# Ledger of designs, part 3: VH-VL binders against p38851r773to978

Target 1, 206 residues: p38851r773to978
Amino acid sequence: EAWCYFQDNFKVGSKTLFHVLFGDKSQVFPSSLFLCKKGSNLNNNSYWERIRRAKEDASCQFELCRKLQFQLNRTSNFIKDLLWLKDDNDNFKLVLQQRVTKIKQGYYFEVEEGPIIVKFPLCHPLLLRVRFIIAECITSQGESLKKCDLAILYDFNYVESIDKLNTKVEKLWLFERIHLNWALRYCKLEHSEINRKTREYLKKFN

## First folded at step 10 (VH-VL)

Design k2
Fold by ESMFold2, fold request of step 11:
Structure k2 (fold): chain C 206 residues (1-206), chain A 119 residues (1-119), chain B 107 residues (1-107)
Amino acid sequence: as target 1 above (206 residues)
Amino acid sequence: QVQLVESGGGLVQPGGSLRLSCAASGFTFSRYYMNWVRQAPGKGLEWVSGISGSGDYTYYADSVKGRFTISRDNSKNTLYLQMNSLRAEDTAVYYCARSDWLYWGMDVWGQGTLVTVSS
Amino acid sequence: DIELTQPPSVSVAPGQTARISCSGDNIGSYYVYWYQQKPGQAPVLVIYDDSDRPSGIPERFSGSNSGNTATLTISGTQAEDEADYYCQVWDSSSDHVFGGGTKLTVL
């Protein structure tokens, strides 16, 4: 199992940052994604939709979901059906879910992305999950500092098969370790692109 | 100007059917979760049914499950409620209401349409 | 499934503070919404996310939510505030759940 963690501070409130990253007019996704071929006419986002949450998380009243559709960059490997549009696999399209799983009174947002399954030749499938957390900086008295933090956590692990996503491969072969290292490098590039686009859009508000 | 206007209410005998409509204007209809909420005479509010912006997800109160069908036509900015096998206890004013995607409150309501189920 | 309980009525003198309670098992873990309904009219949202006011709602309306009780507070109550008030939460298994309503009388 491997992970990347990034934390950035922004001189805006959390609602503003959320709209820059995830708003309906935002251009941060899907083009910032490592696997996305930038500029493709196949790149499209659905609107956010409210969906039913499982009863086991009654402390969170809602979940919003959208789908990011994009053409895969030609350096991609095999990705199985859980995230693909099967009716157009000749174009190597991917459909990736983002879910707003938590909103607290305009000061905190949590968005989960994925999972994505990546398969390299002769390797177990590699599972990627991403979590975005936006938290407003507040004083001990509850007053907003008009600043917020963005945390991005990328989690990778190998699973036994695409039918058993809750499994964990304990012993990695050399090629699996090599490809995991490449995946970790690529999450750094994706984070850099997200940060760059986010700051570019924020200039429109100053 | 954001507006919701219900229509299609009336007098119906038990076991009958009725279709309610809610015309939406002044906002991007397909973006919003839509609800039907009813209020029996002299009683409180009861949520009846909800539907996601795309229409892919529908939800029903247990009291109407299997008898009512919520739907929407995003090209016509219209929400529907098909009510079948109507009972006396379905007698109420039916409101359509919009939920914003960032919070679960119903921030825009129609004026309601009365459905009366009696012999 | 959570059930919300409200007192059937509350009376207050003009200019005084009215408090309308909404009780439910661990309601503090939910965001609570409050609606005002005047006779013959549709409900109007007056408080969202426990304590926030939509634009156009007077500052005398406020809300709180902790433990097993959420409270709508109307300070400096006016005759025009006389109405029925409903609390509401959203639950993933039951969707929207409303309290039974409270009739506020301004005497």
Scores: ipSAE 0.007, ipTM 0.534, lowest interface PAE 9.8, mean pLDDT 81
Fold by ESMFold2, fold request of step 11:
Structure k2 (fold): chain C 206 residues (1-206), chain A 119 residues (1-119), chain B 107 residues (1-107)
Amino acid sequence: as target 1 above (206 residues)
Amino acid sequence: QVQLVESGGGLVQPGGSLRLSCAASGFTFSRYYMNWVRQAPGKGLEWVSGISGSGDYTYYADSVKGRFTISRDNSKNTLYLQMNSLRAEDTAVYYCARSDWLYWGMDVWGQGTLVTVSS
Amino acid sequence: DIELTQPPSVSVAPGQTARISCSGDNIGSYYVYWYQQKPGQAPVLVIYDDSDRPSGIPERFSGSNSGNTATLTISGTQAEDEADYYCQVWDSSSDHVFGGGTKLTVL
């Protein structure tokens, strides 16, 4: 199990940042995603739709979901021959789900992304989930500073039960090195692009 | 100009049926969760039914489940409520209302249409 | 699931501050929405997300939500504020839940 964590501060309120990242006019997704083919025709963000949640989580007031559709970035040397993702035809389209899982008082937003299953040769598949957390900066008296933090957590888990194979890849130096390098590159590149697009978008509203 | 206009209300006998319509204009209808909310004469507001922007997910209050069907036609920017097996307790003004897709408040309401169920 | 309780009526003198409560078990963990409804008219959203005002709503309207009580506050109450007021939350099991409404009278 491996994870990466990034945190950035923005000089806008949390609602504004949420709209910049996830609003219907946002330019951040899907084009910022590591797996998204750069320069592809991206018509619209998918619409947010309400879904019913399991009854166990009464702390979340919102069950919003959207699906991002984009062409897989298969032109990268890292991806082309090492990685197969689920696809339908020659277009190699990927559908990635984002869900708003927690909102509190309009100053805290939590969005889950994925899962995606990533397969390497001779390795157990990796399950990738991403969590975005937007939290408003407040004083000890509860006043908004009109600033917020964006935290991005990338979580990678090996999956073994799906294929029912006696393949043990628990501790092999070569595979560990390949997985660690890939995960680190994934996290850094995607975070960098999200941050860049977000700040570019925010400059337009000076 | 964001606007919602209900129609199709009227008098009906118990056990009868009515279909309400809500015409939307001035916004991208398919992006919004839509609701029906009713208000019995002299009483408060009661949520009746809701439908996702795509129309794939529908929700109903327990009091109307199995009798009412919400639907939408995004090509016509129109929300519908098919009401079957009507009861006297269904007598109310019926409003269509748009949910804020980011926040689950209802930021735009129609004028309402009166449904009266009496023998 | 959550039930919302409002007083049936509140009276206030012009220029005074009106406070309308909305009580519910742990309502502070929900975002609360407030609607104004004048006779013969559709409801109008006046407060969203506990305390925020939509464009066009006067600054004298404010809201708070903590613990088991959300409160709509109207400072400097004017005669035109006379209306019914409803609180509302969204609940994952019950969907949109409204309070019973409060008639504000400006005497």
Scores: ipSAE 0.007, ipTM 0.540, lowest interface PAE 9.4, mean pLDDT 78

## First folded at step 17 (VH-VL)

Design i5
Fold by OpenDDE, look of step 17:
Structure i5 (fold): chain C 206 residues (1-206), chain A 119 residues (1-119), chain B 107 residues (1-107)
Amino acid sequence: as target 1 above (206 residues)
Amino acid sequence: QVQLVESGGGLVQPGGSLRLSCAASGFTFSRYYMNWVRQAPGKGLEWVSVISYSGDYTYYADSVKGRFTISRDNSKNTLYLQMNSLRAEDTAVYYCARSDWLEWGMDVWGQGTLVTVSS
Amino acid sequence: DIELTQPPSVSVAPGQTARISCSGDNIGSYYVYWYQQKPGQAPVLVIYDDSDRPSGIPERFSGSNSGNTATLTISGTQAEDEADYYCQVWDSSSDHVFGGGTKLTVL
């Protein structure tokens, strides 16, 4: 199992942090995505729409969903090796979905991003998913104790090799391991960019 | 100037139907959730219905569910409330109000339109 | 489902501090919104996210929320502050929920 997570503290409330990251005026996404060509006029996000959840949850009976559109960044070696790109057009667009899967009003948010499927030659495809958790003073059970001026951002990155049946591949050969490692590295870079932009926005609000 | 203007209110008999409209101006209408809130004479505020940006999501108070239908036309910057099977208890001033998906407060209200259900 | 309870009326002398409560189970876990409604007028948002003021709202208006009670505080209450005040939250099961309202009288 290949995953990595990052944790960052912000001296703002969780709702504020959520606005900075995922608000309609926020420019953190999709520009912070590693696969996104920065500055492209094709980059945009849709507004969040409420969607009824299949499972009733006392904390969140609805999901919020939006789509991120962005031009593919072809400058990295990682992108150059992608075989799933059928279109060699410099204006190739990707669409990524974000979903708010859990809301405890004002102090706890869970956001799912993905999946992104990356295909490499002679390798099983990699499935990438990201889970963001914004919380304030959380307990060991993952529940917020109270509202405060310290928000914690958790960024969970999941990278899985999958077969044709969308089943996790347990044993990877050497080339697959290399690509997996690269994917994890780029997850870190993406997180760093998200963090950087987030802090930049926070400075503007303070 | 940001403004909401309700219309369509009037006198209707029990069991009748009425369609309310809310015209928006001064802001990007499609960027906001829209709500209907009503207030019976001498009573408090009661939330009635909400509709999302594109109308993909709608939700209703239990008191009006199955009888009222909220809709919007973003090309016309207009919010609608179709009210069927009206009851005496539906008598109220009906307000339209805008809200954001993340900011649940309603920061802009119309002046309301009176709906009177009486035999 | 959360229910919000407000006192039906509160009276205050001019210049004094008015406090209007809004009670609900674990309301402190919600962000509370307050609306002012003067006779014959539409409601006006005066507090959002427990304690934030929209532009144009006087600084004498403030809000707090903890435990089972949210409070709208009006310091140095003026005659023009006489109105009905409503608290409101959003709940995932019932969407927007209003309190019963409080009539503030300035003596």
Scores: ipSAE 0.032, ipTM 0.631, lowest interface PAE 5.1, mean pLDDT 84
Fold by ESMFold2, look of step 19:
Structure i5 (fold): chain C 206 residues (1-206), chain A 119 residues (1-119), chain B 107 residues (1-107)
Amino acid sequence: as target 1 above (206 residues)
Amino acid sequence: QVQLVESGGGLVQPGGSLRLSCAASGFTFSRYYMNWVRQAPGKGLEWVSVISYSGDYTYYADSVKGRFTISRDNSKNTLYLQMNSLRAEDTAVYYCARSDWLEWGMDVWGQGTLVTVSS
Amino acid sequence: DIELTQPPSVSVAPGQTARISCSGDNIGSYYVYWYQQKPGQAPVLVIYDDSDRPSGIPERFSGSNSGNTATLTISGTQAEDEADYYCQVWDSSSDHVFGGGTKLTVL
């Protein structure tokens, strides 16, 4: 089990950052997702939709969901050696769900993304889940400072099989450790692209 | 020209039913959440109901829950409110209003349609 | 559940500054919206996200929000500003919440 964590601060309120990252017209994720073929006509996102869930959260009684569709970038030398668990085998298309799981008084957002299954040669499937947390900076009197933090947590687990996602591999083989290190390095690249695109878009609001 | 136009208001007796319609034009209707807001004569605004893009999520004020049903037809750019078991306190001008996908503000309102519930 | 309280009425002389309050428990952590409604007309959004003006709304309209009070401010009040004004927030447990409204009279 391995994870990596990134935290950035922004000089905008949490609602503004949420719209930049997750708005219906945002291009942040279609252009920066892990191994996405940039510019592909298969890259799109659905609109956010409220859906009823069976369990209530004290701060949220519903789930906002959307789907990201993207084509995997197979032109990299690294990619041609990967075995992805395909969602659409004709075009190496992956569909990824994002879910807003927590909203508190319009100043806190939590978004879960995944799962993604990555299959490296001679390795068990590697499960990736991502969490995004946006939290506004407020004073002790409740005043917004019009600043917020974004935290991104990438969580990786090798699992026994695709149908046993809750059954973790207890001892990693050498190749599994090597490929995990490569996956962690890709998280840094994805975070860098997300941060760059986000700041680029935010400059247009001034 | 962005526009919302309500219709279907009128006089009904207590316990009766009425169906309101709201026709949308000048914008992509299916990309907005839609709301009903009412205003009793001489009183303030009261939110009634909201419906999501696809109609899969609906939510109602406690005062109308179980009696009113919100729906939409994206192919006809039309929002509906089915009002059953009407009471005198339901007498109001009913507005339709669009909100963003997070429903945080209502930037376009219709002209309203009057519903009067009287014996 | 947040509840929003507004004064029933506010009177100002022409050219003076009008201030309309909207009180709620920790309303400063919400984004506040303000609507103007003239007699016989539908409401019109005049302030969104606490302090921003939609296009077409005069610069004399401004807003602030902190602590337990949000305020709509109209500088240089004109006769045409005479209307009812409503504040509104979105709350995750009760959806759209409106204040009771304030009648602004320009005398």
Scores: ipSAE 0.030, ipTM 0.590, lowest interface PAE 7.3, mean pLDDT 80

## First folded at step 19 (VH-VL)

Design s7
Fold by OpenDDE, look of step 20:
Structure s7 (fold): chain C 206 residues (1-206), chain A 119 residues (1-119), chain B 107 residues (1-107)
Amino acid sequence: as target 1 above (206 residues)
Amino acid sequence: QVQLVESGGGLVQPGGSLRLSCAASGFTFSRYYMNWVRQAPGKGLEWVSVISYSGGYTYYADSVKGRFTISRDNSKNTLYLQMNSLRAEDTAVYYCARSDWFEWGMDVWGQGTLVTVSS
Amino acid sequence: DIELTQPPSVSVAPGQTARISCSGDNIGSYYVYWYQQKPGQAPVLVIYDDSDRPSGIPERFSGSNSGNTATLTISGTQAEDEADYYCQVWDSSSDHVFGGGTKLTVL
């Protein structure tokens, strides 16, 4: 499994950072996504909705889900057709899921994004997923300080090659490895854009 | 101008049914979670039920689970509470209140409607 | 499941500082909300997220939360502050949880 992660610090509380990134009025998503066509009128996000979570974590019995909708940029030819929705005006847009998978009393958040399936000629498709973690101080260890005003954002990016049965491919040939590396580079670019917009917003807020 | 107005309260016999309504105005109703909170005469506040933006999520206090049903009609800006198999201990003023999913405080309340369950 | 405990009553003289406690196991890990309810009226949110005040709430109202106790503080208590006060949290297993309420009397 190929993955990369990024870490950034922000001079705000974790709750504030969450609102900046994932709030209903946030402009960070979907415009920061690498696959997104900037400025498109199709770009939008739904409201968060609670859904029942599988009995895995007693601390969080629910997940919050929303849909990101955006028009694809020039990479549209590489996206699996199943991810496209046609609107009332015959426009196509990609629908991406975001899920808040963990929440600890407003001090710790985990958000899953994806998957996105990218196709390349003569190669197995790539499945891309992102995990965002927002922590305040040492909240990841179960302790939090509400007045820290220091949040840490982690971006974990996962890229997997999958076969027709959506099973992980263990052995990749040369071109598949090249595409995998490109995908990881794109993850970095996306992170940079998210970071840039977040900081820009915070500057305006202060 | 933001307002919630409850209606539908009244006297009902044990085992009976009643449907409460809450009319919202002055804000975008579909952008808020909605709650029912009740208060027995001379007693404290008790949370009853919550419903998400579109109704995809509902949750109930154990005391009313299986008997009460919360619902909403966003096209009518109205919240509902269907109460079945009513008991004497269900006697209370019932308030509707709005909240956000992320900020679980209830910042707008209705005036309440009295439900009396008595033989 | 978290349980919130409040004293049934608190009395203060006009101009004094009133403090109403809300106790619960590890309540400091939760965001606490406070509601004021005057006789014959609906509750009013006076504190959210432990210490923040909604618009229209006087500055004499403040909140704190740490350890096992949250506190609503009313400095320079006035006669109009006489009311019932309720603390509230959200818990993943029980959703909204209210304290038993405290009757504040201004002597």
Scores: ipSAE 0.006, ipTM 0.583, lowest interface PAE 9.6, mean pLDDT 85
Fold by ESMFold2, look of step 20:
Structure s7 (fold): chain C 206 residues (1-206), chain A 119 residues (1-119), chain B 107 residues (1-107)
Amino acid sequence: as target 1 above (206 residues)
Amino acid sequence: QVQLVESGGGLVQPGGSLRLSCAASGFTFSRYYMNWVRQAPGKGLEWVSVISYSGGYTYYADSVKGRFTISRDNSKNTLYLQMNSLRAEDTAVYYCARSDWFEWGMDVWGQGTLVTVSS
Amino acid sequence: DIELTQPPSVSVAPGQTARISCSGDNIGSYYVYWYQQKPGQAPVLVIYDDSDRPSGIPERFSGSNSGNTATLTISGTQAEDEADYYCQVWDSSSDHVFGGGTKLTVL
């Protein structure tokens, strides 16, 4: 199992950062995604929609959900062949879900992304889940410092099969250890792009 | 210009039904959450209901759950409130108002339509 | 579930500063919105996100939010500012929550 944890501080409140990252006018996603071909006309977002899933609505909780559509970056032969569960379309269009799973008093947001399943030759399927956490910095008196932290958690797990995504492979084969290094580079590069785009767009919101 | 116009208010007996409409113009209606907010005579504002962009999600204040139904027709830029089993305490001016998730507030309001429930 | 409490009325002389409070448990962790409602009219948003003014709202309107109290401040109050004022937050469990309203009288 491999995971990456990143934390970045921003000099804006949590609602502002959420808007910059996930707002309907934001351009951070899908273009910041590691697998996304930048500048493709297939890259777009659906609008956020409140949903209630019957199984998960036992306490009247709600979720916000949107879909990111993007073209897979296929100019690398390695990347072109990675995504076993990709769309069969010749354009390699991918659809990835983002869900706002927690909001606390307007100062804390959690967003879950994925999963994405990657299949390397001779390896178990590799499951990628991402979680974004935005937490406002407040004083002991509850006053906003007009600062917040963004935490990004990338979680990579090999699963036994595509049909059993809630499993975890406890021992890795040799090739799987090699591809786990690829996964760590994935999260480092995507985090860097998210951070860069976010700071670029914050200048527009000043 | 951005505008919301309510209609369909009137006098009704307890236990009766009434349907309110809210016509939207000057903005992309399907890109906003829509709300109903009411105000009893001489009283403050009370949120009633919200509906998401597509109508796939609705939510209601406890005081109206099971009796009121919010809906929208994005092809007609119109928001609706079906009010059943009306009670005297439902007497109020009913406003429609738009919001989105990122603003949390309601930046455009209609003029309101009066609903009176009395014997 | 948060409840918002406002004073029923506030009086100020023309040209003086009016302050309208909105009290709630830990309201400083919420974004607060303020609405102005003149008699027979719909509410108008005058402050959003604690302290920001929508386009067209005079600079004399300002807001703050800290601890258990949010405050709408009107400097140099004019007769046209006489109205009812409501604070509002959005809460993930209760949705939109309004204060009881404050009648501002300019005398």
Scores: ipSAE 0.045, ipTM 0.612, lowest interface PAE 7.1, mean pLDDT 81

